# VH-VL binders against Sex-regulated protein janus-B (janB): the designs that were tried, part 23

Target 1, 140 residues: Sex-regulated protein janus-B (janB), of Drosophila pseudoobscura pseudoobscura (Fruit fly) (p54365)
Amino acid sequence: MKILNCFSLIGQCAKPILRTYTSPAADLLKLPRVDIKEGKLRYLLLSVYIHGETKHARTVVRGWNTDSHDDIYYKNVRAMEKLGLCTKCLGGGKMDNDESARKIKIHGSCKTFGAANHHKTKEILLSSSKYKNFNITVKK
Short names: E, the ipSAE of ESMFold2; O, the ipSAE of OpenDDE; V2, 0.75 times the mean of E and O plus 0.25 times the DockQ between their complexes.

## First folded at step 15 (VH-VL; framework fv_concizumab)

Design r5 (from q5 with heavy chain G106A, light chain D31Y; at its last look DockQ between E and O 0.71; V2 from the best seeds 0.00; counts 0 for: pae E 7.8 > 2)
Fold by ESMFold2, look of step 15:
Structure r5 (fold): chain C 140 residues (1-140), chain A 120 residues (1-120), chain B 112 residues (1-112)
Amino acid sequence: as target 1 above (140 residues)
Amino acid sequence: EVQLVESGGGLVKPGGSLRLSCAASGFTFSDYSMSWVRQTPEKRLEWVAYISYGGSYTYFPDSVQGRFTISRDNAKNSLYLQMNSLRAEDTAVYYCARYEWGDWEAFDYWGQGTTVTVSS
Amino acid sequence: DIVMTQTPLSLSVTPGQPASISCKSSQSLLYSDGKTYLNWYLQKPGQSPQLLIYEVSNRFSGVPDRFSGSGSGTDFTLKISRVEAEDVGVYYCMQGTHWPYTFGGGTKVEIK
């Protein structure tokens, strides 16, 4: 069973009871580089970092079947703030992910955040175990 | 030259089934999502099915959801529409259409159509 | 579903004169990429529909420059600057912004 809060248990020579803790640094290191759905998606390229430490930012791809690119951004901002992390959007676009064909098409932009560097997105996807053998096409 | 040729239309009674085919040529079929669009006797156009270029996902409007199935065989450059539980309002000319991703989100090439008549 | 309403239902046009067709959507067609996926098709007599205009105002390959599209949000217009005999048929608007894709009811254009 996992407990998401902290309890302190003290004894004279007792073995410490393990607690589940999160820290911003640990959560940043464990953050998935790619979290995309199958289908026609809006996507964002995001920089996630500990506040004030952009040199150690982690660039991630997030693609969802939602009504708006802004929805993807604010969902991720809220989730990262709960982990003590900051988020900067590097742009967005559209993605058509057909996993049975092992093919992803990337194109377009986001009105609010502009176009992502789609070639960077492709690079990140190809670095992942799930997508490394996909045929990924970027239309400029 | 992009070519799409439908076949399999005919007369069928309400509650019956029919399978339509579309033969594609002149382009790399597996690079394109495909759709079926029908035209009623009143000349209204209605989109009725969508399939991704690899066939990984499909989409249907509520009017045909659960009754129609779309499939493709990329090795044979063929698109199919299985129509079950047919109703009089399904009477139409059925077109297969190529979907252009990206710039326009539109059906850029259409076949000649095949006629389906659902009548007692 | 997005309802697409075309006006007029039919048009009789003297050859060489302009024609204008209105298309109104029940909801904004602006997509989150800043584009509006409003398309126009022509179905000539005895033929399949053919794409004329995509993304409001862009002519598809081979479409003469006498065809122009305009509009934004929910209100769109197709204009033919000088109608020719080959322009006869039924014109449909179509939206690709929202699932499910929907078409207007059509506008029949014929020569007087």
Scores: ipSAE 0.027, ipTM 0.654, lowest interface PAE 7.8, mean pLDDT 86
Fold by OpenDDE, look of step 15:
Structure r5 (fold): chain C 140 residues (1-140), chain A 120 residues (1-120), chain B 112 residues (1-112)
Amino acid sequence: as target 1 above (140 residues)
Amino acid sequence: EVQLVESGGGLVKPGGSLRLSCAASGFTFSDYSMSWVRQTPEKRLEWVAYISYGGSYTYFPDSVQGRFTISRDNAKNSLYLQMNSLRAEDTAVYYCARYEWGDWEAFDYWGQGTTVTVSS
Amino acid sequence: DIVMTQTPLSLSVTPGQPASISCKSSQSLLYSDGKTYLNWYLQKPGQSPQLLIYEVSNRFSGVPDRFSGSGSGTDFTLKISRVEAEDVGVYYCMQGTHWPYTFGGGTKVEIK
């Protein structure tokens, strides 16, 4: 009599990943206003908002070492959609960020989205704890 | 007036090392990215190295990557190129060049160059 | 790397006559900002290169109006409307759109 040890497949109760349904409002408030890298960057100025609540939009700066401004846009759109947030591009440009020198130069435009308000970009950067003491120059 | 003065060129054997220097004057050195550009005996221009305003980031072409290092001392208004594992194809006049970012995106001022000869 | 091809290799011009130099890139030099970072340099005999034209068509400071740049995408032209003796040298195109930055092989301009 070969005792077939019924290995009870202990059903690993997949603990429901309590997706902490952070409300889109909570996620919008927690969204970093600045995400820029070091180096010669493409950047976008983005408005992130809850659908139907455009008055409470959060303006964010995204500056990355990418081959296109569109890559920055679509990556951010996809990230925001996962949070139930909408994204509008306000324009873009170029940024040269030297963190050792604490210097940032901003200029230019985006062919797809036009030129961002570079002064607004500067204001947002300076509002961040990381870049508050940087010398930020807006070029023509 | 913007001036860039290269030094440190010379004759070196293959596998040897050399350090070039560039003294900058007539502008706020720390506000500009800098580069080295070389001109071969055949008169071809080749970009060799780039360094940001404070030296936070650098770029190199594959031809010199891992062999050359670029550095700067903003307090001394000086740019450097350390060249290791030198090859015959590194024989050139090496120019210090200022790179303007944001207005014309070009090498707007060049030094007179310093000659590096790599020969057996 | 972007290959920059200049033509002709040399040009002998009578003073007062026009000159034209072509520069072709192996890939488009159009950046995502809508600008094209093509520059022209002149190296006079015994001198260092000097900037002439930036972003295809903009004359650098002190560059005479007889110099003009044009083109788009992969095809660029430097024109000298009336060549002068001081225009003798080697002209180089350079792309600053893609890393690594690359130069054309040069075009030697001589006076007849």
Scores: ipSAE 0.879, ipTM 0.929, lowest interface PAE 0.5, mean pLDDT 94
ESMFold2 (binder alone), look of step 15: mean pLDDT 92; pTM 0.941

Design r6 (from q5 with heavy chain S33A G106A; at its last look DockQ between E and O 0.65; V2 from the best seeds 0.00; counts 0 for: pae E 3.1 > 2)
Fold by ESMFold2, look of step 15:
Formats: C-alpha cells, sequence, structure tokens
Structure r6 (fold): chain C 140 residues (1-140), chain A 120 residues (1-120), chain B 112 residues (1-112)
C-alpha cells in the first residue's frame, strides 16, 4: 500500500492518512460505464484499458456541460492516468439530457475525434439503472 | 401551423413584478425547448431565458439571473416568464420563441410579442 | 458575452439591386462539434423577427434563394442578390454557439 503524507485537519499535525492503491484491473472493472450531466452536453465515447490490454477495454460514455469536447477528453485522460489506465477516444457528439422528461436526444460529432457510434452510446445508456427506462433518440 | 401567443404585458413600477404567458399551438409543445427574447425600445434583441422541453433545466443571462424565472406546463401547452424586481431597462417587447435543437440550433418561430413598460 | 457587430447600421437600396450585410463576432463561433451556429433574422415593419438563415448559409423553410449567407470564424456576410419590396426591415445576426446567446445590433434595409 502506498502512503501519502497529509496535514492536520484542524490545526495540528494529524495522523498520517493512508491512501490505498487498487490495481488497474480492479479500477477498470469498477469504472462507471455512464457519467453524464443533465442539460445540453458535449459527450465522448471512450475506450479505457490497461496499457497493452486493448482486448479487455471498457467502453464508457462521458458527458459534460463544457465549451469544448477537448475539455472532456483531457479531464478523463488525467483521471485514468492516476488509475494506471489508458484512454482512447472513439468519437463524440452532443446530447440533450432532460431527466424530468426521462428523455435523451443524441446527435452530432466532434471535430477532433469524429462522430461516435451513437447507437452504441444508446445501448450503454439503456444498460444503466438510471437511464434504462428513458426515451433515447439518435439523430443523424 | 406553428403559433405562439404572448400575454400578460403591461405597465409596472420599478421593483414590481409581472408574469408573462405564452400559448403554443400547431406543434408538439413538449418536444421543444422554449425561450423568451426581448426587444428594447432601441430595437436591440436580447435573449433572456431558456427552458428545456421537460422543464428540468433553465438558463439565463447575467442581466436577469436571480430576478426572472421561466416555467412551462406541457399539459396546457403554455410557457411562463415570472419577472421580479423590475427595472427601467427591462422595458421591452417580450417574445416567446421556439428553440430547434439538432438541425438548426436557432429560434425558429416567434410570437407577436407582449409589451412590458417599467416606469414610475 | 460574445459581442456581435453589424455593418452597415442602415442601407438604402434601389429595387432589384444587391445588398450585403456584415456581421463580426468578438470570438470564433466555431463549435467543437465542427459547426458554426451563426443565424440571420429579418424583422419586417410591424412584425416579429423571423428566421432567415441558420448555420451560416442554410436557408430556413420558405426563404427565397436570393438570400445567401457565408463566412467563418468571426466574419460573416448576408447577401440579397436582388432586393424586393418585401425584403425591407431590420436584419439581425445571432450566435448560438456560446452561452449567453447574443444578437447583432441590426441593419435596417430600405428601398430608395
Amino acid sequence: as target 1 above (140 residues)
Amino acid sequence: EVQLVESGGGLVKPGGSLRLSCAASGFTFSDYAMSWVRQTPEKRLEWVAYISYGGSYTYFPDSVQGRFTISRDNAKNSLYLQMNSLRAEDTAVYYCARYEWGDWEAFDYWGQGTTVTVSS
Amino acid sequence: DIVMTQTPLSLSVTPGQPASISCKSSQSLLDSDGKTYLNWYLQKPGQSPQLLIYEVSNRFSGVPDRFSGSGSGTDFTLKISRVEAEDVGVYYCMQGTHWPYTFGGGTKVEIK
């Protein structure tokens, strides 16, 4: 286990706080398949894997209310690197997630990474407990 | 035929409140996000509110944030704008506008407008 | 907020002659999806605005082909190849790429 040195919570030197590291394989299995916000979103379809182990990659959906698809990509790359995982972008698009209507609309592309397979994105969303009963439509 | 009809405009003192309504017909209202756009006496156009087709999220510019709220009743095909803490600069014609997501990303149909005047 | 600057503020056109309106944005309107959400509206006298052009160059339903749009990045142009009497009014550009959505100040077109 690797230990990260920590400082006092209230104003004196507290006990060292132990940080446990999990294996990349365990972190990959625990990775949420879907992490999207509510609203008008840009989204990416990402392949996450252990370096050299692309046959066991997991495909995940990440959607965020930001000005650029690149922001989503690099945020996820940094997060996965901390877990010892590699990330490849499979494309992107736009998503309108209106959770009170239980409706998601998907369309479009990403200039940098091209269009995602939106029907694959829909499959992944419908496999999740939160979105399994949503009306999910794909437009060109 | 898409129709949007605003109502509820009038004369209001500074600091007062007013509620605008928009009746929609000729399309499936619950499939569209909606907005309010105002036109000042100087003929400048300003977007002032956006609501998603289910009403789960809304957006506002800084000029009205915290003072205006937008709501909708999809069963009644109606859109509303609640305007509080009104100021002289809120004097305008207020339009109800339909937002097309996907193909246009634009306000594709507008109502006739309702006039709000804020003065002593 | 994105500032949209239109020129000229007003123009007077002989019937049947061309007209050209410029719209410049304070920053690029290119979305990371590769599209540019620059729209044009016409407000005829006594009427509400109506959508004319979307995504730089696409004519909205029922808009005559004498209207055309062009441009990229921060510089955009609306052209009317042959101005007709029903084309008089105020033309507005509008950007839908960035929150908050913003409009140009308008260009009044009239017939001389």
Scores: ipSAE 0.371, ipTM 0.773, lowest interface PAE 3.1, mean pLDDT 88
Fold by OpenDDE, look of step 15:
Structure r6 (fold): chain C 140 residues (1-140), chain A 120 residues (1-120), chain B 112 residues (1-112)
Amino acid sequence: as target 1 above (140 residues)
Amino acid sequence: EVQLVESGGGLVKPGGSLRLSCAASGFTFSDYAMSWVRQTPEKRLEWVAYISYGGSYTYFPDSVQGRFTISRDNAKNSLYLQMNSLRAEDTAVYYCARYEWGDWEAFDYWGQGTTVTVSS
Amino acid sequence: DIVMTQTPLSLSVTPGQPASISCKSSQSLLDSDGKTYLNWYLQKPGQSPQLLIYEVSNRFSGVPDRFSGSGSGTDFTLKISRVEAEDVGVYYCMQGTHWPYTFGGGTKVEIK
């Protein structure tokens, strides 16, 4: 009598990861206004909004160690699309962020999107808890 | 007037260590990135090290990566280059150079240099 | 690394005559933002290098108008419209677009 060991396939009920579909509005409100690295950066000023709701757009700064502003743009667009959010680039530039010195220099432009309002970028940075005490210089 | 004065050069054996210093004056030292640039006996210029305003980040070429360390003391208006595991090819005049960023990207002021000789 | 090639290696010029130095990069020095970080330095005899030209064509402070820089992409030129005795030295191009920053081999300018 060969005892057929019924390997009970314990159906791992993959608990449906209830992706809490956070509403696009909730995701927009939770979106960090500042995401910049240390070092010599390219940065973009981005307007993030819900489709059809441009009045409630959130302006965000993204500054990364990259050779292209386009890399910043497309990565952010893809991230926002996953949240059901639209992205518009308001321009870009270069940023030197030294966190030990608490100094940021902002200048330049993006070839594809033009120059950001660097003063608006400075305001957004200074509104953050991390960079509120930084000396931020906008160069011409 | 912007002044940069290097010191600490000398004769050292292969595998030895040396620390260079640069004293800065005539400008707000903490507002500028700094670099070391060396000139070989053959008169070739080679960038050696970069340091940000507060020293948060540094860059090195592969030729000196892992052997050299750049540091600064903004309170003393001083830049340093610690050189370890020195090689004959590190023989050069070492210049302290101010790096301007934003308005232009250049070494706008240089010291008179200090000579490092690595010989058996 | 970007290789910077200068030509000629040496130039002997009669005072008052023009001089021209070429600098070629192994790769384009145009960045994604449309900036080109090519600089020219002069090292006079017994001195440290001094900045002459930044970003291809901009004269540094105190640099005489007889010096001019031009070029784009991979090909750059320093011109001296009328060489003076004080212009004797070694000229170096430098690229600041790509890490690591690299210099040309130098061009020695002498007076005849």
Scores: ipSAE 0.726, ipTM 0.877, lowest interface PAE 0.9, mean pLDDT 93
ESMFold2 (binder alone), look of step 15: mean pLDDT 93; pTM 0.947

## First folded at step 16 (VH-VL; framework fv_concizumab)

Design s1 (from q1 with light chain E55L; at its last look DockQ between E and O 0.52; V2 from the best seeds 0.00; counts 0 for: pae E 2.1 > 2)
Fold by ESMFold2, look of step 16:
Structure s1 (fold): chain C 140 residues (1-140), chain A 120 residues (1-120), chain B 112 residues (1-112)
Amino acid sequence: as target 1 above (140 residues)
Amino acid sequence: EVQLVESGGGLVKPGGSLRLSCAASGFTFSDYSMSWVRQTPEKRLEWVAYISYGGSYTYFPDSVQGRFTISRDNAKNSLYLQMNSLRAEDTAVYYCARYEWGDWEAFDYWGQGTTVTVSS
Amino acid sequence: DIVMTQTPLSLSVTPGQPASISCKSSQSLLDSDGKTYLNWYLQKPGQSPQLLIYLVSNRFSGVPDRFSGSGSGTDFTLKISRVEAEDVGVYYCMQGTHFPWTFGGGTKVEIK
């Protein structure tokens, strides 16, 4: 297994004369808070932040049709590393998203990272434009 | 009492089509995902279709993918299986089954079955 | 597809005696959520299958405590501590961890 190192961002970044970069701060703000599929899903609750600056972290929900929670984690870690961002998993679970019924059911845990705070996941989903009018239930 | 009653089975020639129905009662049908499970003449059980409680998504094994369609009408408490391009190996008793999500995640109630025979 | 292998194919039991049925999967049934979705069903003569055991070892509602399930990974067992006449039928294991969901070939339990 390849361990991903997160390096702290030290000091303030100088802006170059030619502005040809996407900054990690801008990429963090543009990061979708919710990215879930339709179906019987595994999901993770992730904290994404600039290296060493956790007080500006964004909490995001990722729910996908994969064979394992590990697939979700490694895919997101690699994607965030390319943007200069660190990822910390806050736990996981399972989700049943039936968009025709406008209903999402949430429960369970991830063996590797433990159970997410499913009520926080529900709060994030309800704050999104797509899921704000869904009936979202949390089971123990 | 949970009740599931299948109908629509019969004798069909290879390449033909058949539509099965399942009438549900004794529970809130729209709260449950549903499935079709078949039992071959050799008494093997095979899962063949799954539909979410709202009908938004479905799953099939490769053996029937592209030939079978599952649908539901929650207003009529009814589940359907459309079977096209039927083959001899589709000969089986077809059961309607209720799926529980979250607690046991299993087929907790089954109908009595309807027989489909595919032969020349 | 996950192959589920049951042994024995059939079993003749004197009432009151124990019975044991083995189910083995071609891959681990441990989900990344930490649960193992291995179920047992009984099909009595002339009836539809009925759920007995879920998540390896939990008895479904109304199932007598003489039925017990155990196992992990790829090896699972259903035990009946004292077989009764009403326990006659075909027992199937099923895995629900990986699509497509698959059943074992069945074990017929009958009375001597």
Scores: ipSAE 0.513, ipTM 0.819, lowest interface PAE 2.1, mean pLDDT 90
Fold by OpenDDE, look of step 16:
Structure s1 (fold): chain C 140 residues (1-140), chain A 120 residues (1-120), chain B 112 residues (1-112)
Amino acid sequence: as target 1 above (140 residues)
Amino acid sequence: EVQLVESGGGLVKPGGSLRLSCAASGFTFSDYSMSWVRQTPEKRLEWVAYISYGGSYTYFPDSVQGRFTISRDNAKNSLYLQMNSLRAEDTAVYYCARYEWGDWEAFDYWGQGTTVTVSS
Amino acid sequence: DIVMTQTPLSLSVTPGQPASISCKSSQSLLDSDGKTYLNWYLQKPGQSPQLLIYLVSNRFSGVPDRFSGSGSGTDFTLKISRVEAEDVGVYYCMQGTHFPWTFGGGTKVEIK
């Protein structure tokens, strides 16, 4: 009678990966103000904030190669929600970004959200380290 | 006055190569995207290439994709179209065209064209 | 690709009479932002194409008031209120909403 020693597989309790809950405030401060691609873009100007703390909102520019501004909006809203952040759209438009020429051209409007303040968009772009030396033209 | 002057057209055999040039004057060349548009012997107009202000991005239709390349030299106010693997259907007058940006999205100025004939 | 169909293929007009050219697209030229990129070009005999109309209805600089563009979605019209001898040539519509950009087959305008 060979006693099969049932080696108890001690379940290695997977240490809960302590998701370092970064505070929504810390995530808001770390949020890039500019995320734009190269090419013919649609862009949105977004206000990102903590619920109830609208005075500390961060205005950000998002410019992507897409056929719809809504795609930019919903992707950003979902990304901000995961950080416990709220998003308000301030408007949108179109952008031609040629990084080799260091030229950006901004124009147009978003059907859903209206026209962004393109001058505010220009100001935010020029405040970034990447685009500070770009020639940015705004067309009405 | 805006001027666009094409050159480099000629007779070429199927499978051959040709390089077109366009000399731009009368405007700040580096502020405008540029295109090539061709007109067939049947008088059909066909867009064939686009290049951005600095040349960082380009667009082509499937009919010329992988065979044609567009380039520019902003210091020389010059646009180029390199055409490889030429076919009989590439026979056309090739126009250099300025592309106006923003809400216009149109070819506002055209050159006089240069003729390309692809024949055996 | 978007197919642009122009009608008629040719038009013979008495000077001072109106002319109308239709351009139909195989798909809507309205983008998600409510813009419609339809242009009209004129190619005079022995010349290069020249811009007449952009964004359906806007006249290019130096284009006479007798030219007007209209339409929406898939149906567009160029009108000439009083045809002059200098209006002889081939008219082309072009869509710039969808890649690749495509032209109509042209409409030849002649004087009677």
Scores: ipSAE 0.840, ipTM 0.902, lowest interface PAE 0.6, mean pLDDT 93
ESMFold2 (binder alone), look of step 16: mean pLDDT 93; pTM 0.952

Design s2 (from q1 with light chain M94W; at its last look DockQ between E and O 0.57; V2 from the best seeds 0.00; counts 0 for: pae E 3.4 > 2)
Fold by ESMFold2, look of step 16:
Structure s2 (fold): chain C 140 residues (1-140), chain A 120 residues (1-120), chain B 112 residues (1-112)
Amino acid sequence: as target 1 above (140 residues)
Amino acid sequence: EVQLVESGGGLVKPGGSLRLSCAASGFTFSDYSMSWVRQTPEKRLEWVAYISYGGSYTYFPDSVQGRFTISRDNAKNSLYLQMNSLRAEDTAVYYCARYEWGDWEAFDYWGQGTTVTVSS
Amino acid sequence: DIVMTQTPLSLSVTPGQPASISCKSSQSLLDSDGKTYLNWYLQKPGQSPQLLIYEVSNRFSGVPDRFSGSGSGTDFTLKISRVEAEDVGVYYCWQGTHFPWTFGGGTKVEIK
């Protein structure tokens, strides 16, 4: 971060010039907790963190209309690497998001990463403005 | 007892339109996604439309995309298939099918079918 | 689109004898969720299709245990341990792993 202040002894006053630098911590705080589509989705639960600081990780939900959980994983890993952030997959599953019914059904697993804690996923969804009033169920 | 009863089939000329209906009973209709599956005169089965239980999203194969529309009225326990720009290849018996999500992924119950014939 | 190839096209079976039907897919049906969405349907003469087997090997409710499914990847089999007269009809495999969902061409089972 750089702040520039200018003063004049002859009675002039200037506003400080504030310039904020990007940082991994700032980018982590701006990261959307929920990014899911409508439809029959594959989803992953991801832990995103500054390298070496796993205690302060941010858990995010990513669910897309894609042919494989791998598509979701690698696209998110690449996006996080551009921000200087590390990604750990906490598992995955399937999600059926019907926004007209305000219902989300969650079940299943990801072969590569195992089953996510679907109840944690439900908590994250309910904490969001868009999904806070949805009926969200974990299926067997 | 799950029951699905299709209606609205008939003879149409190429380029014409037809609307199929499916009346559902014996289950909570609004809890289930629905599909249309057709059987050609050669006895081949082809999935042709899917609608989510709330109607929020639909899927179609390329062969009918842009020509067919699927809809539902959950208050009337009814499913519909609007077929436009019909072709000879659309000649088939059309089945209404319930799609289960969760415990299994399947067309678990089918109606009796309604026949659509597209011919000059 | 995933091509589902069934063999044989037709099968004549003496009552009480076993039957085996093959279904081969043009691509693996193993989903990234670890499940394989391969189902079997039976269409008896004059009837609508009915679900027999889901997810390769699970019998649907009310399906007799003489029906069994097996396989993985691209190669799947439906077996009937002792064919009965009520088993006559056309058997279809179906895949739900890849959009668009597709059926096999069918295998007609008859009693001789």
Scores: ipSAE 0.343, ipTM 0.776, lowest interface PAE 3.4, mean pLDDT 88
Fold by OpenDDE, look of step 16:
Structure s2 (fold): chain C 140 residues (1-140), chain A 120 residues (1-120), chain B 112 residues (1-112)
Amino acid sequence: as target 1 above (140 residues)
Amino acid sequence: EVQLVESGGGLVKPGGSLRLSCAASGFTFSDYSMSWVRQTPEKRLEWVAYISYGGSYTYFPDSVQGRFTISRDNAKNSLYLQMNSLRAEDTAVYYCARYEWGDWEAFDYWGQGTTVTVSS
Amino acid sequence: DIVMTQTPLSLSVTPGQPASISCKSSQSLLDSDGKTYLNWYLQKPGQSPQLLIYEVSNRFSGVPDRFSGSGSGTDFTLKISRVEAEDVGVYYCWQGTHFPWTFGGGTKVEIK
């Protein structure tokens, strides 16, 4: 009596990865306006928008410990593209962020994108819950 | 007038410890980053330590990394350098220097210095 | 580390004559933003170092117009158009573009 071992092919029900297609509009609204680190930073002021819908653009600040503004730009562009969002650089500069002192100093320019409106950067930082009580100085 | 006054220098044996102090006056101390710079007996200048406005971050060269610590007390307008595991090559005049960030990117004011001698 | 080489090591100048000091870096001091953090300091006899020039060519407050800085990349020059007795001391170049920050070995300026 040859016992036919019925290998039950347990059909691995591939749970459909419900890619929650978050609408680009929903992702734009959820996008943090401020993402900056502590220390001596390069920063960019970016306009993030849906293609064809430039009136609803979100201006964001990105400030990282990096030797190049281009690193900040391309990392953000790739992140926004994954969300179906477009990115325009509005300029950049340098930032010194000391969170213990609650002090931020802003100055300078980006070689590739020019100087950001540092006062607009200050307004965006102060609009955040984290930095609303910081002393933010725009240097000449 | 901006004034920086160092203290705490002296003679110490190799492997010993010393704490330097710098008293700042004539400016808002908490608005400036600070540094220590030393001058060797051969008159070479060497950057030793950096501290941010509130002391949230610091930088050191490899020559003193892990042996020296920089700290500040903004309420006392005071900067400190704790030096441990001292070596003969740490023999120098130690200057407290104000570092201006953004306008000059420079050591714009220096103290008179305090002498540290590391000898057997 | 960035090596800063100053030449000459010493300079003896007649009052009213020009002086020139060279500072060479082992690597470019130009950052990605087009900034160059090269400063010049003077240490007068028995004094602490003082800032003369910042960012290659900018005179610090109270520095006489006879002092000028120039250069780019790896080659920098401090010039004194007419040396005065008060200009005696040791001049140091400094770079702040790369960590760790480093100084030149100094150039001693004396009067003849």
Scores: ipSAE 0.853, ipTM 0.911, lowest interface PAE 0.6, mean pLDDT 94
ESMFold2 (binder alone), look of step 16: mean pLDDT 94; pTM 0.957

